# VHH binders against q0v8j4r314to507, part 10

Target 1, 194 residues: q0v8j4r314to507
Amino acid sequence: ASSLSFVLDTTGSMGEEINAAKIQARHIVEQRRGTPMEPTQYVLVPFHDPGFGPVFTTSDPDSFWQQLNEMHALGGGDEPEMCLSALELALLHTPPLSDIFVFTDASPKDAFLTNRVESLTQERRCRVTFLVTEDPSRAQGRARREVLSPLRFEPYEAVALASGGEVIFTEDQYIQDVAAIVGDSIADLVTLPL

## First folded at step 3 (VHH)

Design a27 (framework vhh_7xy4_2)
Fold by ESMFold2-Fast, scan of step 3:
Order: sequence, then C-alpha cells, then structure tokens
Structure a27 (fold): chain B 194 residues (1-194), chain A 120 residues (1-120)
Amino acid sequence: as target 1 above (194 residues)
Amino acid sequence: QLQLVESGGGLVQPGGSLRLSCAASGFTFSYYGMAWVRQPHGKGLEYIATISGSGYRTYYSDSVKGRFTISRDNAKNTLYLQMNSLKPEDTAMYYCATPRYFIGGYEDYKGQGTQVTVSS
C-alpha cells in the first residue's frame, strides 16, 4: 500500500503554488479514487519560518482535499524556510512506496537535516519531488541585506537524488502546467501499469 | 572530513584559456551540487557557476556566460571549470565550493583556491 503526501510552504509569497497544490491534489485524488492505486493514507504538512506542521493525516481523500482547500498564504520574512523539518515529519507519517510532493519558493533554513532526510527517504522507500518557484541564480533575498547563496537549493537536489525523485525549478506562471505533468505521471500508473 | 583541492590556475594573456580542477573527498560527491566562486584582490566573493550533483543542471553568472563551462566527473570526484576568452577582470583567486550541511545552517564551504592572473 502507498500514501500521497504534500509538504506545503505557506509563506505569504506562495499564493500561486498553494493554488496549484490544491488543483493537483484534487486531480490526483479523483484519478485514483476506487482504483488499485488509491492511496491508503494522505499526509499534509505545512511549513514556513520558524514553524512547521502540525501534520494532518487521513485515509479519506475528501478530507484530504478539504484540509488542503483551507490552506492560505500568510506571513513571511527572510528567504529560507523550515522545509526539511516539515519533510522529515511527512516521512515519519508516510508509508513505504509513497510519493511526497514539496511546494516551495525558498531554500531550507534547516539544511543541517539533509543527511537525516536522505536516510529517511531510502529507509521508507519514498520518492520526493520538489516543485520550486524560484530562479536559483537570484542573489538578493526578501529581507534587507539578505544575500543568497547560489548553492542554497542543493539540499533539495541531494534529497531528490537519494529518493529517486527530482527538483523542478519553474516560474509562478508555469506552476500549474508543471504540477499537472507530475500529477498525470501518477495517474498514468493507474491506467498503464508497468 | 570534507576536503576540496583546487588546481590549474596560472598566468595567461587576455583572450587565452585555462582549465581549473577541483578534487573532492570526504563525502559522496555525486549527491551534492558544486560551485566555482572567485575573489579578486581586496574584494568579496563573486559567484561564477554551479552544477547539480548529477550534472543535469548548470547556472552561470552573466559575466561569464558563453565564455566559461562548468562540468564534473563523478567517477573521479572532480569538478572542472573551462575558461575561454579570458579578460583582465577575470583575475582572481578561484575556489570550488559546496554547502555545509552539518554546521546548523546553509553555508558555503571552499578550498584553498587557485590563482588566475590575466595580464600581458
């Protein structure tokens, strides 16, 4: 059995990404409902800075959709966010052989967790896909005098590589199309199993 | 212990070429992205190029686009920077760098550097 997990950045800049996550969650839920690939568990973990969680879990896809539909962008501060802490929490609540989707526009403030998260993805055999709406070459952060490292997203690359997933960089205007491609790949596993 | 050792710098005339190498050890090289950064005398660090762990994605600063190429050989744990059409303003100490995941935050780690001087 498998789960579907969403790890969602809820900082104030994330309006388009939250909307994309809502649309794709609905699509995935409806495509998998009543099929052999229907997840046995759904997981949602929000994050921002300084906080992450609480984790929401349910076996009911309608409850999952409803919980996600109540998520809204709020607040903000410096560029880095608590992504890896939220992902660790999601992994601890996600069964093996599951997909985890991370939506964010920011680098991890908690990059010191990279090795632990990599180990958890392999131990639980979960695939992590990051949808990042940011240009990694941008040098100026959100806060005054905040300087951004060009390597700030490398923790996501390391986790994706270890898990067999990927990191997809895009712009807000394309997030719907990119998320749909990812969602459709999950749906295709139901209709054309290998 | 994570270590990075740069080499390949030297004195070259404007319009010339150099290839820098960085030998990495102490970590699983293919899992992590790498960067080249430089520091001109008396100035701060300037980003030059980055490459993902797989080599699939590369990014360049505007000052070097079309002239420099970043690449890696994961079997040899080595990072490269091919520098063409060198200009006097490319004169700097060049460092390879990687994020420091175990310090409690995201920070760049760099080696001892290799000096590149572009002068007639």
Scores: ipSAE 0.006, ipTM 0.159, lowest interface PAE 14.4, mean pLDDT 73

Design a28 (framework vhh_7xy4_2)
Fold by ESMFold2-Fast, scan of step 3:
Structure a28 (fold): chain B 194 residues (1-194), chain A 119 residues (1-119)
Amino acid sequence: as target 1 above (194 residues)
Amino acid sequence: QLQLVESGGGLVQPGGSLRLSCAASGFTFSYYGMAWVRQPHGKGLEYIATISGSGSRTYYSDSVKGRFTISRDNAKNTLYLQMNSLKPEDTAMYYCATPRYSGGYEDYKGQGTQVTVSS
């Protein structure tokens, strides 16, 4: 395990997901602190609409925790967000053979980046897991007149497939449990002697 | 291995009722939203209803609002669709589906159960 990397949607609906990310980061950091399995780098890239970043990188888990604790849900109008731009930024700053966790409840406004991000996941050999707190069958968006395509999450599916990762759809009540299962899976892979 | 098994379809007269069931296995059922979808003969797939993992949120297509009720029993890993005031236009193969994606680009759905509404 060379990095713990989080790409985090900070739009106003993301309170529970931000809390889940904080809990999992603390669990991973405290279990690995001072051991040979301690992440050598921590990466955090926030996003919303219209912005993303700045990227935060550190080798110090306490600095990472402090930065993550400063993340709060803010704003947001329509459903789509700048997820793929944030993920591209995270990939450029994440060491090879690392896992990246993406927390969002929204489709990518920047779907035109899909092929570029797929190539970056393969070039850097990073696995991307998306934790999406949304029902893909929902037709009504966040804005009053917004109608949502059932194909809106295909970019995440493409990136996950290219990277060897996964897209997990769930809801706010279960995000902490789902994130814990994913985090434990990552820990198991890193601990294996192979 | 993920498996969904639908049951409860059949032949019913207009105005009648049916209750469909879907038995799920191979995943943590309560974590994921579930859907009922249908396909009338010679037509495309139509979303009927969805329900969140906890059961707290439900969504319906306009064609079934007020007539159909989606529900789930997470202790039994079972999804239900109560269909009331059935119309001939409700005739279709009904499928239970999950939006679980595992790099395969596929919503998993079962073999289906046929609902026929005729006078």
Scores: ipSAE 0.005, ipTM 0.204, lowest interface PAE 12.9, mean pLDDT 75

Design a29 (framework vhh_7xy4_2)
Fold by ESMFold2-Fast, scan of step 3:
Structure a29 (fold): chain B 194 residues (1-194), chain A 121 residues (1-121)
Amino acid sequence: as target 1 above (194 residues)
Amino acid sequence: QLQLVESGGGLVQPGGSLRLSCAASGFTFSYYGMAWVRQPHGKGLEYIATISGSGSRTYYSDSVKGRFTISRDNAKNTLYLQMNSLKPEDTAMYYCATPRYDFWSGYEDYKGQGTQVTVSS
């Protein structure tokens, strides 16, 4: 049976995204409870900079919700974060044929892992969807005099493409609506006519 | 070890054209996006054109849209910038750049030594 995995950026800028992730995780869990799409395992991997993890795994949706509720925005300085390291950790703890959702507003500090992570998504047959609350055309970073490339999110596009998932760019105010659409699409699959 | 070497700059008249090249080494070129950035004397640095690793996505600053074309040849590890309809405002040092992330040291945006473009009558 499939697993549901959340990879969550916990840097100081992520308050709205963390709250959206909490709400949508609850929604997805409740919509799939008692259906053929109910996950048999849940995975949560937080990340920031310089760290990522620890991984949390459980078969109990209520334990998953409780752990997610303990996530809060902490620190952060420069724009890039340790996203791909956290995703690699999630992939190593997620069973095949599972969905992984990544919540971040930052480019990967660990872009050198792109090919490794792409291969791992294909080996595990996991789909990765990135929900990114950022405009990829923004040029100014968080640190003074930091200049950002418009191509800084290309590693996420590559991973999503390799896995059969996607990258969704949005603004903080819309993250709940975007996450809800994903949750509703999963619910709709369960209610398809026989 | 990463190296970027720009070439092709020079003096041209307004309305003229130049083609810049950037020879890249020390990394898997096709895996990384590349950019052309410029810095006029006494002014800030800005991205003027960028291209994805595969070449499928490009971005241009408003100042150069319709006049400049960024392209790459992954077999030759070379980045290009075709500049047409040059204006005096395009006078700047042009740099080839690529974003880099290192697990231990953090974000680095590497630039080459640059090539000077001067547009003057």
Scores: ipSAE 0.005, ipTM 0.181, lowest interface PAE 14.1, mean pLDDT 74

Design a3 (framework vhh_7xy4_2)
Fold by ESMFold2-Fast, scan of step 3:
Structure a3 (fold): chain B 194 residues (1-194), chain A 120 residues (1-120)
Amino acid sequence: as target 1 above (194 residues)
Amino acid sequence: QLQLVESGGGLVQPGGSLRLSCAASGFTFSYYGMAWVRQPHGKGLEYIAWISGSGSRTYYSDSVKGRFTISRDNAKNTLYLQMNSLKPEDTAMYYCATPRYFIGGYEDYKGQGTQVTVSS
């Protein structure tokens, strides 16, 4: 079964990433609507700090695009966000043999979930790709006096590796080009047999 | 210590071909996607091709689609770009980059680049 599944960081710094996700989802929905390649299910799980979800699922592409189009960057203080909790929720609502795309600029506040999420990706046979708009060498966080570990993204690497996906680090100015890779991956998922 | 070393550039006539190579070291090459990025003299960076860690997925910019082919040999830790039907507009410094460490600045790439010049 094919799905278009997005896990989307909605913190205040994520304006460009949210827009890139909206553009890619819009194009995929319009290109696949009414064809045999149309996704059977759409999944959206937002997250920030301290919250994540609720999960939104639909079989209707118009409902999915409307929901995504209502997403806006808002809030945020320190660097880490509730990414793995949101990803766990997405995995529980995504059909097996599907791709899940995660958009974030922050490390996981919930890194204690890494092993659980890895197991879930393997059990459900879902591939997870992370698009991370951040320099992992950055030492200064968003909050004053916040110091960041250069290894803070290791949980995403572990999950991506276990699932057969990727972690892509980039900057806002290149997000359109990188988002095209995500779009191609989603198109391949919809095209490929079960 | 991550290192990327590009080679294979040169001067070629319009319509000619070149094959670029990138030797990677200091990281587990097969775990990461790889990209070719180019910069014409005095202009911005252009993301021209990408390949997933396993090699199962590729992306090409519209300017090179149908003419360039990206590939990798994970056993040799090497990335390739086969460039056919070269045009003067393809003249640029070509960089090998890993998306894991793509920061978007010229100086953020781990290789020195290899110059491709297409001229009559």
Scores: ipSAE 0.006, ipTM 0.211, lowest interface PAE 9.4, mean pLDDT 74

Design a30 (framework vhh_7xy4_2)
Fold by ESMFold2-Fast, scan of step 3:
Structure a30 (fold): chain B 194 residues (1-194), chain A 121 residues (1-121)
Amino acid sequence: as target 1 above (194 residues)
Amino acid sequence: QLQLVESGGGLVQPGGSLRLSCAASGFTFSYYGMAWVRQPHGKGLEYIATISGSGSRTYYSDSVKGRFTISRDNAKNTLYLQMNSLKPEDTAMYYCATPKYSGSYGYEDYKGQGTQVTVSS
């Protein structure tokens, strides 16, 4: 059993991250297409602010690829996004004992869900890995009145720790390299019994 | 109830050292990042050091880099700040902080009562 599950921030700043996710998903799908190691389930949950979802699930790699190719960076607003709501939706639709990969550059607007999401990752025994293209040490927001805590990403750290996953912080120019590491990890999971 | 209690401040001469402690309760300490934040009299807050929940990531402001060391003991629910080579400009109220979340825009750090550090002869 295997799943390729993506939770994807689609806000206007996410162009390179969305492209990196598309490239790695294509590589995994093409390498495994028609083999016994082909992923049996695909899950995609987009999010931004104020919305998240709808969840997309399929067993067909062509349908998954079509849906992913329709994802584009769009919109703007304040720094925080609806990440934990999207992750909760993904957890409810991802097979147990699976890995979920989250792509974002923003802290969670819905941080009040942290404990609920932690419990859900443990109940379903899913591992959550976050790829975050932002520097957590920056204490200034994009708006002049906005001051951001250096601790603003700690809800992701808490969820990752509870689930046995990781939070990986990087810069836009390195997202392709980081996504390749994620892709290799997914490929390894497909080759081993879950 | 979430509580943070700072201790270890005092009067010290320039070039001296102090170790601050923060006792945390009311939340799963090891899951949350922590910070030391200071406020000189009549000035704004400055984040001087942060540490991730696991302790694997630390960040320091340029004003204290190389002189201060942040650490944590998750078994004891305690955060530490080792301050070496203290300067008069390090004089401030020092606060231990952890994130406090809201269901709307942003969030603010929860801070304790603070501990005063005075560097003067």
Scores: ipSAE 0.006, ipTM 0.356, lowest interface PAE 9.9, mean pLDDT 75

Design a31 (framework vhh_7xy4_2)
Fold by ESMFold2-Fast, scan of step 3:
Structure a31 (fold): chain B 194 residues (1-194), chain A 122 residues (1-122)
Amino acid sequence: as target 1 above (194 residues)
Amino acid sequence: QLQLVESGGGLVQPGGSLRLSCAASGFTFSYYGMAWVRQPHGKGLEYIATISGSGSRTYYSDSVKGRFTISRDNAKNTLYLQMNSLKPEDTAMYYCATPRYYDSSGYYEDYKGQGTQVTVSS
């Protein structure tokens, strides 16, 4: 993979995930800066509800770090977020044969884009890995007698399956460790371009 | 033309076993996760088991862990629920469900037919 691409949920509940993304991105950027294995392109697409983007792309790691450092958790309300719209935008701006990392704690409000995004991952040969800070088996909603479908994350599973990636569910306290493992996989692919 | 057809329910004594089946059609079955959902008379819906599209990941509610097993046969487009050590509290209408998206509504699970009734009594 030749790029470092992050799709980042910026809703108010995402403080831990945003920090994990910043730490992991910093690690990869600094370890590869000025070497032959330096990513040739950096991509960042934030999302929330109702909006997503703008996409930020750069070949300069300092510009990428500056943009990422300005990301903060803000707002939010209902659970679903505009994840697939942001992922589509990232795919259109990510070099082929790259890995894309998605950080979120919410199901996709824009699930009607699932087939479109699947096709795009295939066309560009990009692998998408989702880091989801939520228990998918939690079926109780906020309202009394409200039942949340544990299948609400299936669009992410479908996209991951189509792209050859995966969906990793975790708790806030483990997000740093999970993100580090995932980042090491990206770093290995950049280091060993076979 | 999505369709889900549940079968296999019936009357069983406490401690008994039943195997439920759900025949799916009208969509690419292997790409979508599936769930078993139950509703006791006069009570709310409870999602008791889910399985990923590939079958590699399963989740269970605390009320059925260790007693029920969800599985699927993607070649036959069929979902299963093996229910062991049944209790009177398991008496409910059982539905199989697959995720659906409606604009501005979020996710809704589609139930076809009337489900299959499971009654556990002596």
Scores: ipSAE 0.014, ipTM 0.420, lowest interface PAE 8.2, mean pLDDT 75

Design a32 (framework vhh_7xy4_2)
Fold by ESMFold2-Fast, scan of step 3:
Structure a32 (fold): chain B 194 residues (1-194), chain A 120 residues (1-120)
Amino acid sequence: as target 1 above (194 residues)
Amino acid sequence: QLQLVESGGGLVQPGGSLRLSCAASGFTFSYYGMAWVRQPHGKGLEYIATISGSGSYTYYSDSVKGRFTISRDNAKNTLYLQMNSLKPEDTAMYYCAKPRYFSGGYFDYKGQGTQVTVSS
């Protein structure tokens, strides 16, 4: 038994990433439909700043796709977003041995949750993969010419390490292709007997 | 299977130059940012430089900024590090890496490395 969970940044800069998440969700669902690897539950948690959630859960892949299709990019604001709060919420609603995909272009405003989220990934045995459409070397924010630290993504790196997942840095133009490759790789994985 | 193979290291005099190469295979090279890291004998891993998938953005550690240049040729699936004005303290094993982390020394993959020795 496994879940497929998406944690999705809905800020105004995230149009391409939201579209990639929609396409990839449909692809994963169709590849696993009617097979032993079909997820038993689907989870979706949106976030921005200052808000996150509500969590959406369903056992029906078509309902999951319909809910994901309602997601739209809105706003702008400063670079940091409420990613770890949304991920904590997703983890609390995701069964063990599940994959969680996080789509964002921003560092966590809620970095104080890093240790708690690490603990939850290990407790739940969930693998967290971050798809980050931002170069960590970029020094300027998306609004108001913010000065950004190249170490601002360290909380995501810590969570990914704790969970056995990864952080994939890419550019907007490649996000759909990268998401597809990640999804194809996961579709081939065998569930560990833990 | 993902593979990274470094080459171009060697013995060089202080003030000299070397160009390191990393041949990548087993993944879509142009989609991923890449890094160079180094490890002096008996010391920890030190981050050197990163480059974005397209090559549009680069970042360097303060120890090499202005002396080293990271670049890539996506058509050849090859990452480069041009090293100028080499110093004895640049002596290390150099690794090409697909980063999971840009700090702390954690990576998805790193190759076998290529030795750079700067000595008279």
Scores: ipSAE 0.006, ipTM 0.213, lowest interface PAE 10.2, mean pLDDT 75

Design a4 (framework vhh_7xy4_2)
Fold by ESMFold2-Fast, scan of step 3:
Formats: sequence, structure tokens, C-alpha cells
Structure a4 (fold): chain B 194 residues (1-194), chain A 120 residues (1-120)
Amino acid sequence: as target 1 above (194 residues)
Amino acid sequence: QLQLVESGGGLVQPGGSLRLSCAASGFTFSYYGMAWVRQPHGKGLEYIAFISGSGSRTYYSDSVKGRFTISRDNAKNTLYLQMNSLKPEDTAMYYCATPRYFIGGYEDYKGQGTQVTVSS
């Protein structure tokens, strides 16, 4: 893979997910150091609602880590966030044959971009993995009288399928364990707290 | 309402094979990653394998890597574990689990289990 790209939901509920992304970035960099899979480019795109970006790119893993460490959870309101806009921006700045990891606890507010993003993942041959800390079966949103569709995560499934990646749902307290399992290319013993 | 029912365990000789099944109901099976975990008599739970919701990614503990294969059939709401080259230390109660996902306020769940005994 030419690049390692992170697309991070920075809304106020995302503290644990941002920490999991930091830990996984360090793990992936160290695990792939000196191998053919070592990233040559790093990409970071934050998002929330209504905004996304700016994109940050670097070839230096230390600069990537520094930028990631400056990410903080802040703001937010309704459930949906600008995930697909941020992912589109990441894809346009990510070299082909790269892995993109998306951390979010919300469905896409910008679902109208689904076909566009699917095409970009295939054109650029990038694999997209979504790490989602949300119950897909939940019917009531954060705002009073907000009704959540049971199909609200379908855009993520479509993008993941098109790219050869996955959508993984979990609780925020376990996102670090789940991210470690997903990011590992060497089978280390993992104990899941059940 | 969420239910996981394991089957396929039994008594087998060292070097033998077994295929475990887990029938899932009460939730949208394809949305959730699934795990197999085991518990030897008098010991704690041990994670052995995980499969993503779509089935394209699988993960294994070192103790079973190369011997066990996890798979799923989302059309049938069924999770599988193919166990080859079984060893006496694989003797345990095997559980199908949904790791830390909530469905309509339901807590994490593992089924009643299926016993695997490897002995001569």
C-alpha cells in the first residue's frame, strides 16, 4: 500500500475513537516499517457537521502522528455527519493501492455522494474500512423526535463492498480492541472482553 | 429476542475434525461481526476467531491459526467454525458471540454453547 489514510469524525462524542485511531496509526506504522507495505504517504481528513477537511498530507510518519494528536472531539448535534464528503476528499489525495480507515459514530448526512465515492474507490483501487461505534438497530436519534432509518448505514456498506473493505460496528469502549484486530497483518493473540 | 444457538460439537480423536454452526436470530445478522470463543472446564473464556459482517475479513488467535477456519452465510443467518487437526487442548465449551454490539438496547450475548471433547 502506497498510503495510510485516516478519515476522522471529530464530533464531541468521538473521544475514544480518536484515541483508537492514534493507537492504530502507531501500530500500523511500526508493524509495516521496513516492509514492502510501509506507507510512503499519510493522509488525514477530519469531518463533522456541517464541515469537513482540510486534508493533511505528509510523507513523514512523525508529522502524521503530530497532526493526529492535535485532533480533539468538539461540537456536534444531530446524528448524521459529513462522512462521505470527507472520504471523497481523502480519496482524491490518496495514492492508488492504499488503505483508508474511517472512524465515526454516525450515519452519512451526505448519502447522495454514495455512487461517486464507490466509483472513486474502484478507480483509485483503495480499500475502505469503516469503524462505526453506533448501534445500527437504534431507531431514535439524539435529537428529540429524530427518527433513524434502519438503512442509514447502507452507504457505508456499499462503499466498503465496492472497495473490498468492511464496515465494523462496536461500542466506543471496545473500539481500540476492534481497531487492533482490523489493523493487524500479523496474528497476535487477542483477548476480547465478553 | 436476540438469540444465538450453537451446534456441531462432540467427541473426536486427536487429529480429527469438527464443524460448528451458530444459528442467529432477532437481529440483522450481516450488520455485525461475529466471534467464536471457548471455555475449557474450570478456566476463563478464550477468544479464538472473529469474522466481519460481510465475511471478507477473518482473524484468529495464535493457538488456532492455520487449523481453524471461521466463515458465515448471511443468507442463512449462520456462523461456522471448521476445526481441523484437533488437539486435546482444544477441549472446551465453544460459544458463538456478538462482540459488544447492541440491538434495540440488548446487551452483549453469547449462546448456550456446544461441547467439544478431544481425546483418545
Scores: ipSAE 0.000, ipTM 0.157, lowest interface PAE 14.1, mean pLDDT 73

Design a5 (framework vhh_7xy4_2)
Fold by ESMFold2-Fast, scan of step 3:
Structure a5 (fold): chain B 194 residues (1-194), chain A 120 residues (1-120)
Amino acid sequence: as target 1 above (194 residues)
Amino acid sequence: QLQLVESGGGLVQPGGSLRLSCAASGFTFSYYGMAWVRQPHGKGLEYIALISGSGSRTYYSDSVKGRFTISRDNAKNTLYLQMNSLKPEDTAMYYCATPRYSIGGYEDYKGQGTQVTVSS
């Protein structure tokens, strides 16, 4: 059996992504309730900078939705966030053969964890999909002094590829469409338009 | 210690070809995307080609699309740039780049560069 796990960036810029995650979670819960595709466990791990967690786990979809509904955007300064630390925590609390979805608009401040997270996804046979609402070619970040590398999202690419998942880049106005695709665990993205 | 060492530059005639190489060490090469970045004399840096850590995705600037090919050999920790149909405007110092990650931010680490001059 599978789990549905959400790793959610809660920095101040993430209002639209948090709302998309809430809508998609409700959709998944209702669409899969009572079917063979119903998740046996739900996991939620929030993150920002410098913090991540606490992990929330439940077998009750209503409890999962309630916990997600308590998530709100707050804080943030520089562009990078503690994404891979949160993902590691999610992996440790997610059953094997599960899907994990990561919502963020920021590169990983903890990119030094890339190799460890890749190994963990493979050991647990979990698929990780990243939904990133940021232009990787952008030269300047949220802080005025910040200069951004177009390669800054490569740790997410590495983790996604190692796990058999993917990285989906999207603009704010398309977040709802992309979130719907993320929620379909049997979907082939080649057959689904963005 | 992270090191990037570029080679393969030189003087070539318009329409000619060159293959640049970048030998990487001091990090897990296959886990990081790589780029070729160039800087013509007196001008800014231009990212001309990007490749994902696995090599499955590539990106090219419009100025080189169809003429240059980026590739990598993860077993040898080496990045390549095949440059065909070279033009005088391709004259620049060419750098191999990878993101350097540390607590507190990102920056592109670049090698010392290799000079490409396209001239009659």
Scores: ipSAE 0.006, ipTM 0.264, lowest interface PAE 11.0, mean pLDDT 75

Design a6 (framework vhh_7xy4_2)
Fold by ESMFold2-Fast, scan of step 3:
Structure a6 (fold): chain B 194 residues (1-194), chain A 120 residues (1-120)
Amino acid sequence: as target 1 above (194 residues)
Amino acid sequence: QLQLVESGGGLVQPGGSLRLSCAASGFTFSYYGMAWVRQPHGKGLEYIATIRGSGSRTYYSDSVKGRFTISRDNAKNTLYLQMNSLKPEDTAMYYCATPSYFIGGYEDYKGQGTQVTVSS
């Protein structure tokens, strides 16, 4: 892994997850600055509904931190978000043999892209890890009479399996857990070269 | 092919303990996160716990936090769930799942299950 690549859900419910990503990115950047483990490329792709992107890429950790620090949770609406479109964009701009981290609390509105994204992870040989702040077995949505499919995260599972990564489910209300997950995920995947 | 085989279920009294095992084959076990999910008779699937591929992080549903422990032995391609302080509401079919257990017919990525019954 030569890049630090983040795909961030920026919907209104994601304020604390974005802050957790900022904390962990800063930790990784400062701990590895000037060392052999320093990322050579940084990638950031935001998404929400109806939009995603633009992609931001840089080799400069200070530029990456400035861009990430300007990210804020905005808006919202229905549960699904444009995750797979953002991930496709990230894959096209991430160096091969790299790790990509996706932060979201929602299922993909763009599930029709699942097979295309799977193909891209294998073509570029990138591993995708999803950090999902939601109970996948929950049947009740936010709104009255809103019913959530138990299969709503199937696209993330498919992409994770195809890429050799994983899907980690957490609880949305536990910000400390989200921060710890992000830090451990990045450290575990990047710091063990053979 | 990808295969998961659960074992260790049974009948236990309230307050008792059980340890479930899941033998995995057909994929690089250490590279994938694993989960335990359960389904009480006549109800939907409930997430219980998840563990990273490396074993470095574990996550739990509020209903089992402090009572259940998920672990794995990557050398043996085996996932475990230690269940303590069992309650009647823990009665369910327990399934071992890979990251892809939601894909298509479930069977390819979710095991056959092992029944846990908590009753006197």
Scores: ipSAE 0.000, ipTM 0.150, lowest interface PAE 14.9, mean pLDDT 73

Design a7 (framework vhh_7xy4_2)
Fold by ESMFold2-Fast, scan of step 3:
Structure a7 (fold): chain B 194 residues (1-194), chain A 120 residues (1-120)
Amino acid sequence: as target 1 above (194 residues)
Amino acid sequence: QLQLVESGGGLVQPGGSLRLSCAASGFTFSYYGMAWVRQPHGKGLEYIATITGSGSRTYYSDSVKGRFTISRDNAKNTLYLQMNSLKPEDTAMYYCATPRYFIGGYEDYKGQGTQVTVSS
């Protein structure tokens, strides 16, 4: 069965990304309601630092939209966030053969979960796409004197590769356009090497 | 279990036409985009065409644009490839594939293939 699953970073810097997720959820719900493309289930898992979840699941698109509308950007400290814990929770509640979209601007604080999450994407047969509003070459973190590794997003690349999805790096001003392209392409195939 | 069964291949002269079919089962066909790929003897896989789950959008490789048309019948769980103006260079084993086949770990989502041979 197909479902639409969102894993959403709710830290204070995520206002534009949360709005992009809301716009895409509405677009998908409105265009696919009553058609063969309509998702059979909706999943939402918020995360920040130190917490993640609770998971929200529903078969009703209006309930999904209402829950998503309650999401707001809150707080924040150091750069890393609890992304992989939230993704693990989403995978455990998402039907097989589904797409999961992760919205974040931060590297995973819980990188030790990378192998477990990779295995879950393959066991569940779920494709994970990360939309990351950050330049991976940026060296200055959110906290004063925090220095960021250019390799900090490698766990997302590993999970995306294992699941057959991708990691898309973009900027706040483009996130709505990028999310729309990704949402429209959920059923489209990537090109194989010749 | 997810199954894809291709048919419709055969021997045809240059300039001829063939229509390939792919019968899908074991999943909700209309929810997934589908692709045709081909493999000439001794060469790698070449992407040919894709179609979205609803059938609203199609995409083609440059080598087949204007000659091939991908389509689907979601009521019959069937994918099609109409091949016109066939060339010797189109000789290959043709495979039907789901998105999961292309994006890792789902080799069983590619069918056994159907052979297309274009020769005089």
Scores: ipSAE 0.006, ipTM 0.141, lowest interface PAE 15.0, mean pLDDT 75

